# Ledger of designs, part 3: VH-VL binders against UPF0598 protein C8orf82 homolog

Target 1, 218 residues: UPF0598 protein C8orf82 homolog, of Mus musculus (Mouse) (q8ve95)
Amino acid sequence: MWPPSGAVRNLALVLARSQRARTCSGVERVSYTQGQSPEPRTREYFYYVDHQGQLFLDDSKMKNFITCFKDLQFLVTFFSRLRPNHSGRYEASFPFLSLCGRERNFLRCEDRPVVFTHLLASDSESPRLSYCGGGEALAIPFEPARLLPLAANGRLYHPAPERAGGVGLVRSALAFELSACFEYGPSSPTVPSHVHWQGRRIALTMDLAPLLPAAPPP
Below, E stands for the ipSAE of ESMFold2; O stands for the ipSAE of OpenDDE; V2 stands for 0.75 times the mean of E and O plus 0.25 times the DockQ between their complexes.

## First folded at step 1 (VH-VL)

Design Ca05 (framework fv_cosibelimab)
Fold by ESMFold2-Fast, scan of step 1:
Structure Ca05 (fold): chain C 218 residues (1-218), chain A 117 residues (1-117), chain B 112 residues (1-112)
Amino acid sequence: as target 1 above (218 residues)
Amino acid sequence: EVQLVQSGAEVKKPGSSVKVSCKASGGTFSSYAISWVRQAPGQGLEWMGVIIPIFGTANYAQKFQGRVTITADESTSTAYMELSSLRSEDTAVYYCARGYDWAFDIWGQGTLVTVSS
Amino acid sequence: NFMLTQPHSVSESPGKTVTISCTRSSGSIASNYVQWYQQRPGSAPTTVIYEDNQRPSGVPDRFSGSIDSSSNSASLTISGLKTEDEADYYCQSYDSSNHYVVFGGGTKLTVL
């Protein structure tokens, strides 16, 4: 099952390199049991996040509003501890990992592990984007210049915490609202050059493009 | 509340090895990354490598690949850095630091390693 | 494959504001988080800024961090300078392609 006790697991695993912004979705079927204990005092759990930012147990048969996790404390803890999976375990199928003491919480996603759901307004500070149901506790500064509309899939992206891949998906309803602010050049009708935000005309940097995977073949 | 306590100063001969310890207290040890960073006299900070104890995985800076080994003992909440084939240029203060793999929140007090004939 | 470049030294009078830059040689500064560490003589480094602009508990609000994509640099700004702010300051980022931590060369801050 697991590599034999004589296998050089830590050195072999750490030598492997994977692209930072690789797709979160696994391509092949993988076998696990929720709560499995490969080593003493270790428990492994497997999760999935959809394009709406809803979190599920990976083996849930139905993934909808009823079956997603809604507990704020759990969501904040889970996503605040999320990091790339460089453990050598389940890396291809579950590219991210949230550590909670002795629990390894593996995560795969439909698009990105961070999905922005709300634009938060504050009287005393710049607007922030909240992700994955975490409210104020899972929010980062809104940076309109760094919005990336991706032509390949028609989706909108924004910077996200580095530990969670550095790029997050903007949920479709919010993306539609934000995309109304884009300005297109005459020579590039499908690629915006600027965003109009709060009376300013801001040039788009397109700096997130190298962090996103190439479009999959049809 | 959480702190990292390192072993004491060492004086070593060229060609020997040194093993420095870093004991964590007051918090969860296994799920955090522990990095080792050195600083030669009058010089800047140089990253050597990192270990994530819960996975048993370590990664090293290219310069130290093959000479450095970072290990962890979860039962004693202690990380170790062993540097072999010591040269006079390895004279430095060696720090351990806790973090996410790439961001450090707590630093040890440092261990001076002097390599001389 | 990238380097972080800081000025070797900066000086400013008490009560004034100083800014220390950290420029990335290749790839976007915004591709990876930047941290800032303060090191006083004879002491271990301490974190003053993490993840571009966040302050740890106990760090005064005089310390702030920012990212400027146009100059491909991060900046540490210290307002209301005090003599106790004299220290070496290091920026640090992460090379996600090689899984390496990268430090800047350090900046000596003198308050005169």
Scores: ipSAE 0.007, ipTM 0.454, lowest interface PAE 12.1, mean pLDDT 82

Design Ca23 (framework fv_cosibelimab)
Fold by ESMFold2-Fast, scan of step 1:
Structure Ca23 (fold): chain C 218 residues (1-218), chain A 120 residues (1-120), chain B 112 residues (1-112)
Amino acid sequence: as target 1 above (218 residues)
Amino acid sequence: EVQLVQSGAEVKKPGSSVKVSCKASGGTFSSYAISWVRQAPGQGLEWMGVIIPIFGTANYAQKFQGRVTITADESTSTAYMELSSLRSEDTAVYYCARGEYSSSWYFDLWGQGTLVTVSS
Amino acid sequence: NFMLTQPHSVSESPGKTVTISCTRSSGSIASNYVQWYQQRPGSAPTTVIYEDNQRPSGVPDRFSGSIDSSSNSASLTISGLKTEDEADYYCQSYDSSNHYVVFGGGTKLTVL
């Protein structure tokens, strides 16, 4: 027989986050053990979020649809508590930290820790962008004027909560949809000047650009 | 070196329950998952369930839902498996196994096994 | 949600090489690590291969593991067979979607 959904969900969170680290050649030499306890009643776990907003245990062998966290309650709790890592521990390798009770959940990211996956739009309510699989619980107001297409990497960015760095990546499928609304001038075909949204022609502010470093490809 | 030491063999009547213990000797299992695996005479390994003591969370194979309960006492480094409503087909050797609940789920230590015989 | 299928028995002469397969019924075999356990009569299982192809200390290099995505299977290969290799062998993986440990049905290796 099946256990209650809540019991299975709680075990899923525990099993998925409790993985032992292995030393691997060709990877940055960061040493930790999943669930390590540097002090009594403290547990430390290590995570990775990719450019599609999928969350993984950092030491997972495979990082794909099968092995990413899908539990809504866990994703909402994890990302709603995300802050810059100022703990004095693992700051160089894991720039963000989510504190869940006595658990320190360290996070590194492929691009940004916030990755927008869905546009939530309704005729009666202002549109919002949802991130990292959290649905309505992890959604912020959509601000089309503040969309930033970054020429250096071909990616699209949008404001995100300040606690999580203030700028988030728009995942590729959603970015493709939103980019259809851009207007390019004949004298500047590589950088859009406006976005067309709900019948309005809105000038792009480009105010997020200073928050994103532009490094040349190696 | 750390070892998993299980309680001794038991003979039980149909309809009763049995509780088997598994103690980590020479170290701690709090950072590990403890699984219970049984083996009927001449049969293969059958996973029953797991407990992760640091979280107090347990999960069970569908076949054993409602009949098995796995618990742990961190202070004594002991895990327990209780199986209720015993039937003759529950006659088996019951093993505890320490698993890394890492991405691999590698069982690095096994208990010696506990024979449970269910007879009328 | 998946099963691991092994042949019920294999046999071979001393000094030869034997390969035992472990086929995953759904999802990729490469999605989760595979371990191999050896169980001699009257004993608890012991690990001969972990994380697809790694050997614990004390396990001879005659034992090797591999993954074949084309057949969706893992394999345990034992070369230079010795009589003490006679045992039951079990593969094991993990089902991330249901949070179950999954064992193969086991293979009895006979070495005359």
Scores: ipSAE 0.000, ipTM 0.434, lowest interface PAE 15.8, mean pLDDT 82

Design Ca29 (framework fv_cosibelimab)
Fold by ESMFold2-Fast, scan of step 1:
Structure Ca29 (fold): chain C 218 residues (1-218), chain A 121 residues (1-121), chain B 112 residues (1-112)
Amino acid sequence: as target 1 above (218 residues)
Amino acid sequence: EVQLVQSGAEVKKPGSSVKVSCKASGGTFSSYAISWVRQAPGQGLEWMGVIIPIFGTANYAQKFQGRVTITADESTSTAYMELSSLRSEDTAVYYCARESYYDSSGYFDYWGQGTLVTVSS
Amino acid sequence: NFMLTQPHSVSESPGKTVTISCTRSSGSIASNYVQWYQQRPGSAPTTVIYEDNQRPSGVPDRFSGSIDSSSNSASLTISGLKTEDEADYYCQSYDSSNHYVVFGGGTKLTVL
């Protein structure tokens, strides 16, 4: 069952606005009001996902472990319906959109909209990477050969669903665990050539590199 | 109407733990945060922590970190507060209180009736 | 974290007006909303003022709240005092950065 989206958003908004009431504002001077209705019976909401895969209301002033969405059903439904934003509305500031009935849920991200948080491994099944707190319902096959350590920003990337851009960020804690498996070539101390996984020496394809933009300035 | 109904009084020994329940009715449980506030005899109100059921997260006052655990069961609309390593100083009335989600103020619109926990040998 | 300081006790005669202050130790009192709760002996607290100056349904107009940024304080004012107003009063705010609820120490109001 999908949790009531209005209840979820209103609770987060209360926590964000414990200070004196103010007009909601988005990134890049974009103006919106949470729950705005551009046409009858339509509601628009604005979200932000950070580099740890935590989902927030975009205008939340408290973006921490307490105020991020952790309801599994909500996260699964939100990220399962995530698509590139081609709506003609807020495309520059919110590049992804999750449509839930009469609700348009706009998403901007710190890095990638998909952020892998856990490696799901079992003896009877191939390992999978879970993203954005969605557990087994938001998981894709783990492909160690396609891991991309990006020298420009020191981050680790992995394939993600095509609907969400095809590449996802591996969160820092998980990336640290996986980085112990990398082998560096003698001519490149900062770019690994192979990953050692379950007794195998696997060459990195680097095929995700064209999908990633240049690192932001320091 | 809206009510927060707490479990009954308890008498506990030092070193044990106590778990107090708070059942919400007449409103949407998942739309609200539930805080726990205690009051020792003759003393003021002391905030212990909060559970935000829709986020699945809890936050605790520094004094109680490591001893208090606040949980929620959305299917039964019930919040729980468990306090471990009980001392005589933990003798108090324990209240649950609901934070309204529509006013953006963080105020407690409804309070439970209170649960007396007595810690004695 | 900040502290909220209230006078320990106040007293006044029936029909008069009393004011209870609540002073914030650090940061602006205006940064977060202030609520006021009334607690009679043997009872759970009930809200008399929320969002600095709003009254819940059923709370008489005799109760009002205000903010004074110059003294960094919130105040609860009760006019036309009645014997049933005799109670402990607590102010409450919270630290939005930590999601910590902060209560004042409480003020015992005696109506004699």
Scores: ipSAE 0.000, ipTM 0.456, lowest interface PAE 11.4, mean pLDDT 82

Design Ca35 (framework fv_cosibelimab)
Fold by ESMFold2-Fast, scan of step 1:
Structure Ca35 (fold): chain C 218 residues (1-218), chain A 121 residues (1-121), chain B 112 residues (1-112)
Amino acid sequence: as target 1 above (218 residues)
Amino acid sequence: EVQLVQSGAEVKKPGSSVKVSCKASGGTFSSYAISWVRQAPGQGLEWMGVIIPIFGTANYAQKFQGRVTITADESTSTAYMELSSLRSEDTAVYYCARSPYDYEWGSFDYWGQGTLVTVSS
Amino acid sequence: NFMLTQPHSVSESPGKTVTISCTRSSGSIASNYVQWYQQRPGSAPTTVIYEDNQRPSGVPDRFSGSIDSSSNSASLTISGLKTEDEADYYCQSYDSSNHYVVFGGGTKLTVL
């Protein structure tokens, strides 16, 4: 898997950026070049995933619906190979790594590397949550009992693959839909105790809480 | 070394569609954005849209939304611009132009030679 | 969206300096980069300035670009004017809200 290729950047444009007067004085401690080769036949690329589950090149100044990766095959391959970054390189700034052949694809995230975007449900099968634009290929069983609303940031979390941190963010629109099913106890009007799902009253386990840092998440 | 070569002139009737090609050759850069820009006789440059193959994305100027489709065939390194529901006002030279996909894709480094499309009865 | 306004035409004698302005109608000119393209009759445009003030290889140093936030405009300055500089010049910027490329109306430069 090659995206992005070694020709992702324009050398003249990169040199021009270092000289432009309008560049804000933001000293970023992480220094890299997209496609850099620290050793023969190895290429390193740097990515960012936002709270909507959209994947970007990390050095992309604009991060919007136009500049996010949409290729299904690439997204499935990237997120399926995602692991904690224990490479000895860029670990503090890019906590996750996707190895695609000879490519090291470093990832940092706004919240979690897994962001659930769709509920896949039908009468004939158990519901699943799809993440990061990967459709059916990036979907896991929906576990309503394990939903975690986090008061500190107003966000909703759900289990995710252990290789990608074990907990994923539920995108705002989907979180709003799922949160309509919560039941609040008389002693805690802001923290739900149960979720009502498919005619059942299910107690929330809160078992994901230890996996989320006091704040903010990386 | 980098060259954008466009297909030849077209004469079309109102209500029909036209598809212009832009073949990229040479070049040390494999990732880029391709925009389509037109120029009516004696008029200025008008941006129509862009395709960014690396992202699988295309975007179109408001005036052309619903009438323009920009595509790319990676196997032939060719971008296409198809304009439907042609009107006499669509008579223009159509250019493809290459830019880096970094931050703002309007910094064009290479232009095609242009394709004259004439819409007449 | 916004418009980029250029003078329709400008003229100057050989050896002199000419400046072509490009004014943004809404939003700051400094919000997005400005490029300048040169187009001779019957030819495709070529880039003379990119990212406000940068020159591509092969473009003489007598071509320069600048941004003036107080007038909300960009300028292309050509010093030591030569007859081969006769062309139409277009400024171009980017609309971040709509993700559109925006061209100025163009300026015809005559060297007399």
Scores: ipSAE 0.006, ipTM 0.510, lowest interface PAE 9.2, mean pLDDT 83

Design Ca41 (framework fv_cosibelimab; at its last look DockQ between E and O 0.02; V2 from the best seeds 0.00; counts 0 for: pae E 13.8 > 2, off the site)
Fold by ESMFold2, look of step 2:
Structure Ca41 (fold): chain C 218 residues (1-218), chain A 122 residues (1-122), chain B 112 residues (1-112)
Amino acid sequence: as target 1 above (218 residues)
Amino acid sequence: EVQLVQSGAEVKKPGSSVKVSCKASGGTFSSYAISWVRQAPGQGLEWMGVIIPIFGTANYAQKFQGRVTITADESTSTAYMELSSLRSEDTAVYYCARERGYSYGLDAFDIWGQGTLVTVSS
Amino acid sequence: NFMLTQPHSVSESPGKTVTISCTRSSGSIASNYVQWYQQRPGSAPTTVIYEDNQRPSGVPDRFSGSIDSSSNSASLTISGLKTEDEADYYCQSYDSSNHYVVFGGGTKLTVL
C-alpha cells in the first residue's frame, strides 16, 4: 500500500464539483410517452444513466440506489446492445440507443453511458473493469496507462467499447481507490503523470482527452 | 424453463374479494410484462390488465378499472390480481400470462399459467 | 376501440387445410402485430403464431399466419390437419388508442 500523495484532497474537490457537470447531450426538455408506438409493431422507451452507473427510466421521479434497475439479465442485454443513436429519432436529446428486439431504448446520461463500477481480478495479470452493474458479463480489460484524470471536472476516465462512445467514467468510489496509485509532478498537484500498478511505474498517455469536453472557463 | 404457477381454485360470495397469485419459476421475472386474462365458462378470453414488475406499474382494462388491483413482488417472483365487489358474472378461470419484453400487450404471451377457477355463488 | 371478428366455427377433414380469419373493425390490421393462440378443452391457451407469421419453438410447420391489408384481416392456416388440432383458436392484437389487449371472439375448429 502507498501513502496517498494528495488523492484524498483531490477527491473531496471532485465530489464538491460533480453536481454541476453536464457532459452528455440531450439535457433539453423533450416530449415523449414511455411505451409510445410511432411506427407499427415498435415501442420506444427512454432511459437515463447517472454518474454512478445506475440505470433508470428517464422520467422516474426518484433516482437513487434503491430505485435503479438491478436485474443482471436486463442490464447486460441493455448495455451489450448499446450504440450511437442514428435512428432519426431523438438524436439530439438521447445520443445512444439500445435495440432490444422490437424496442428502441433511448439513453441519455449525466456523463458517459459507460460507468465503471468495479475492478475484477485486481491481483491477476489481466484485471478487468466491469460497468453499469453487469459484473463479468459487462467487463473490459483494465488499461492503467490510459486512465485519464480530468482536472476540469475532477473525474476519472478509462477506455470503453467503441460502440458506446469509446470512453467511460470511473465511478467516484472506484476512482478514489485508484487515485492512491497516482504519482504527481512537483508543479502539478491535480494532474498525475504516472500510475503505479502491480510494481510498475507507468506513464499516463492522456490519449482519451480529445474525446471529452473541455472545462468551462473560470 | 420458465413456468407460471397460480394459486388454487376459490369459491367466493357476492360482494367479497379474491386475490390470485402467479409465481414465476425457472427464469427471470422482472424483465417481462405479466397480464391477467379471464375466461367465463363457455366464453372467450378477456384481458384484465398488465403489470411490468421491474417498473412497478400496472395498466387496467377500462371495464375493470376501480375493481382490479394488479401488483408484483420481485423478491418472490410473484404477481397478484385482486378483484373486489365480486358478482356471479365474475365466475371464470383467471389466467396469468407472460409477454416478451416491456410492451404493455404489444407482443405475444409466450407463457401461460394453468388457470385459477373462481366461483362466485351464495 | 376496435374488435377482432373470427368465424364462430370451422371444420375440415384430416389431412386437409383450414384457414381461420380475423378481421379488424377499425384502424389497420398492420398497425400492431397479430398473435394466435390454441386452447384445447380444459387447458390453458398456448401460442401458435406471434408477430403475424412467426412460430414459437415446438409449433409444427403446418401452422402459418398471414396478414392481408386489403381485407384488413389476419389468417391462421393449418395444413395437414390432424385430430389433435381440434381446439378453440383466438387471434389477438393491441389497441394503441387505449393501451388494451384485444382478443378475437374465438373459433372452434372441428376435425371430422
Scores: ipSAE 0.000, ipTM 0.472, lowest interface PAE 13.8, mean pLDDT 82
Fold by OpenDDE, look of step 2:
Structure Ca41 (fold): chain C 218 residues (1-218), chain A 122 residues (1-122), chain B 112 residues (1-112)
Amino acid sequence: as target 1 above (218 residues)
Amino acid sequence: EVQLVQSGAEVKKPGSSVKVSCKASGGTFSSYAISWVRQAPGQGLEWMGVIIPIFGTANYAQKFQGRVTITADESTSTAYMELSSLRSEDTAVYYCARERGYSYGLDAFDIWGQGTLVTVSS
Amino acid sequence: NFMLTQPHSVSESPGKTVTISCTRSSGSIASNYVQWYQQRPGSAPTTVIYEDNQRPSGVPDRFSGSIDSSSNSASLTISGLKTEDEADYYCQSYDSSNHYVVFGGGTKLTVL
């Protein structure tokens, strides 16, 4: 039996709990209060990540470099515990959740919850991509072949941890730097086919393409 | 520590109904989804349905639609599963399970009740 | 609708490695997360793997999960097999078409 249409929305949100490659497509604003306690000994907080990888309180009036969270330990703790929101609460509006003790930290984003900000030099053979201001603590191996330039919105994507949606946004400044390594063919001047990395010509796999929407979120 | 405690074993006649309770203790209740899963003797796990207490909405597996009712009482942190028109084939251990774990951070059934044996016999 | 198919039983000697497969009948195995549960006789199931390859606290690193899109299957691998690992194992996923939780048929693991 299915709930009435009015309840179907809430149920649908909850029932989407096992989907991979979650996006921040929820645009509908919901009512909440920072620090609310829907149950005893619980606190709920609501956050927002912008396209630069800066973390804010969702209800911040000003969202800029001054008002964003910068504490490394906090950011590392927050994003290392990030997962898809399957809590049954706010799943459409805040598709991600970071748990800390009795605190439920709901997260929405402008594009992706993981935003790659820096390419880190590594003692290993492969550099690493750092994200969301977490430095070395929040970094994954760089996979140049798996870079995905999306013509629809002009943005660049890279694989991200599955817990955090599986796809991350490369912030514009870094994307611009990486774009210098792209090779364009005559048949497709807007979509690169290869990337030149460390003296090698590497074909782009485009394997992330099915995980991304054809158009940017509204 | 959060636990799900289920009601005791039941013996029922064919055609009757059974209502099993699942009480959450030591933690939160309303924001979680509670599923019911049964297991016939020597068989696998079978999902029956789910309820989200805070929304009061439930979804049921097609096999049990019309026969199963899942409810929740937030004031007592208790979920219920009622199965009507009982048949011998309904003899099974019935489990309640929490699907989302704030305590463990699991995207799975992280807490299970101890199970309730329901025996349907003439 | 899809089904998850597991082998009915697997067996291996202590110290060895065993793999239990879970094949999705339709749709991509990668569309939804796969969980694995261990169930010992007379007990409720317990989670050993969630979200394809994550281990809950307290679960030994001998347990690992993986996804293979080419075979449309998930796998539970147990290395360094111990007698205490003898149990039934169930894979679980979610069917977005009908919003059902879907369990595999279960696999009985016998430690020889």
Scores: ipSAE 0.010, ipTM 0.513, lowest interface PAE 8.8, mean pLDDT 87
Fold by ESMFold2-Fast, scan of step 1:
Structure Ca41 (fold): chain C 218 residues (1-218), chain A 122 residues (1-122), chain B 112 residues (1-112)
Amino acid sequence: as target 1 above (218 residues)
Amino acid sequence: EVQLVQSGAEVKKPGSSVKVSCKASGGTFSSYAISWVRQAPGQGLEWMGVIIPIFGTANYAQKFQGRVTITADESTSTAYMELSSLRSEDTAVYYCARERGYSYGLDAFDIWGQGTLVTVSS
Amino acid sequence: NFMLTQPHSVSESPGKTVTISCTRSSGSIASNYVQWYQQRPGSAPTTVIYEDNQRPSGVPDRFSGSIDSSSNSASLTISGLKTEDEADYYCQSYDSSNHYVVFGGGTKLTVL
């Protein structure tokens, strides 16, 4: 069972809803060698990103803080160039691809390829969410109205770059901080209707829901 | 600009080992492949091996398997090449060299160290 | 595994053009990029051509690279030869089968 594999989804559900949203399946077992060269002038590497936004070599036995990639420039380059995998290679198992020169960097993820780790806020600048350890270089505008708490898995989601699937996971620690801002009605104790942010009462749009897999029908 | 600075010249006895260092400055270290290339007096360039620090992986030329160990310390931005069981034929200038990106063999060695002369004498 | 073969030496007069060949012993020369390095006496090598025919900033346009699949070779061409072009020149490619970096034996260029 270790390391955690694939997205938090049933395989049948993922296949049934594959056209609805880009998914990180990682369920199909495929053969590869890190650094393989199947074509002239090409090298291929295989990666995994967990629910905390930590990036690993896919074949790494241990996936923890000690073994994750921490090089800022590498993380910025990797995630800035991330796109859906339409290469014709490993698409089912590694749904995203980062092209760094002549290197194909295939990625699978536990939940989303973009995982927000920090809120970057100051008095002089609009707040932004930073993802996957990339600091200010991997940050997008914070849109509190578009936060999506997903009841099915208890996770929090936020818009992400379209090239990386359009929706990102908010890491648990950050989600805990943001959850204090939610307003719940008497008849809906588990699904918030509004978020209170910087003195404003903002209605949640729930517009990201169609981009995420839903629980199976009863 | 990035530069690679190597440790100073060494004189070693046959059968001993030598460890040469290569410190990167002025840029990022971990995401670039660092190769070691030697050149015996009046001879050509000979590739020994490579380390990719962020992957924690090294690969070696067949000729040097079992005698060479390439390591990296990301905290000090320093790569090392240790060659054991030294013979007179190991007398050479040893270079570290960086390729663009974390692959090796796909692009030019864009940055070279100044070289370290290792002399193996009786 | 393969070898890259270069002529031992080449010589030409100032202002003339010289071509240095680099022949791959097995597999296609076009299977992997070819780089060219210049090593002047007492110095570390420097890149004069990368990715078959690309020139780094600061390298004069007198230097050019090419690939000839029919002879299974790469070539470095230096036009308008100058005395400062005297150096050893090395081609380099990659062996995908063994994951080795491969250097040619080197060519000593003398400008007479």
Scores: ipSAE 0.114, ipTM 0.613, lowest interface PAE 4.7, mean pLDDT 84
ESMFold2 (binder alone), look of step 2: mean pLDDT 90; pTM 0.922

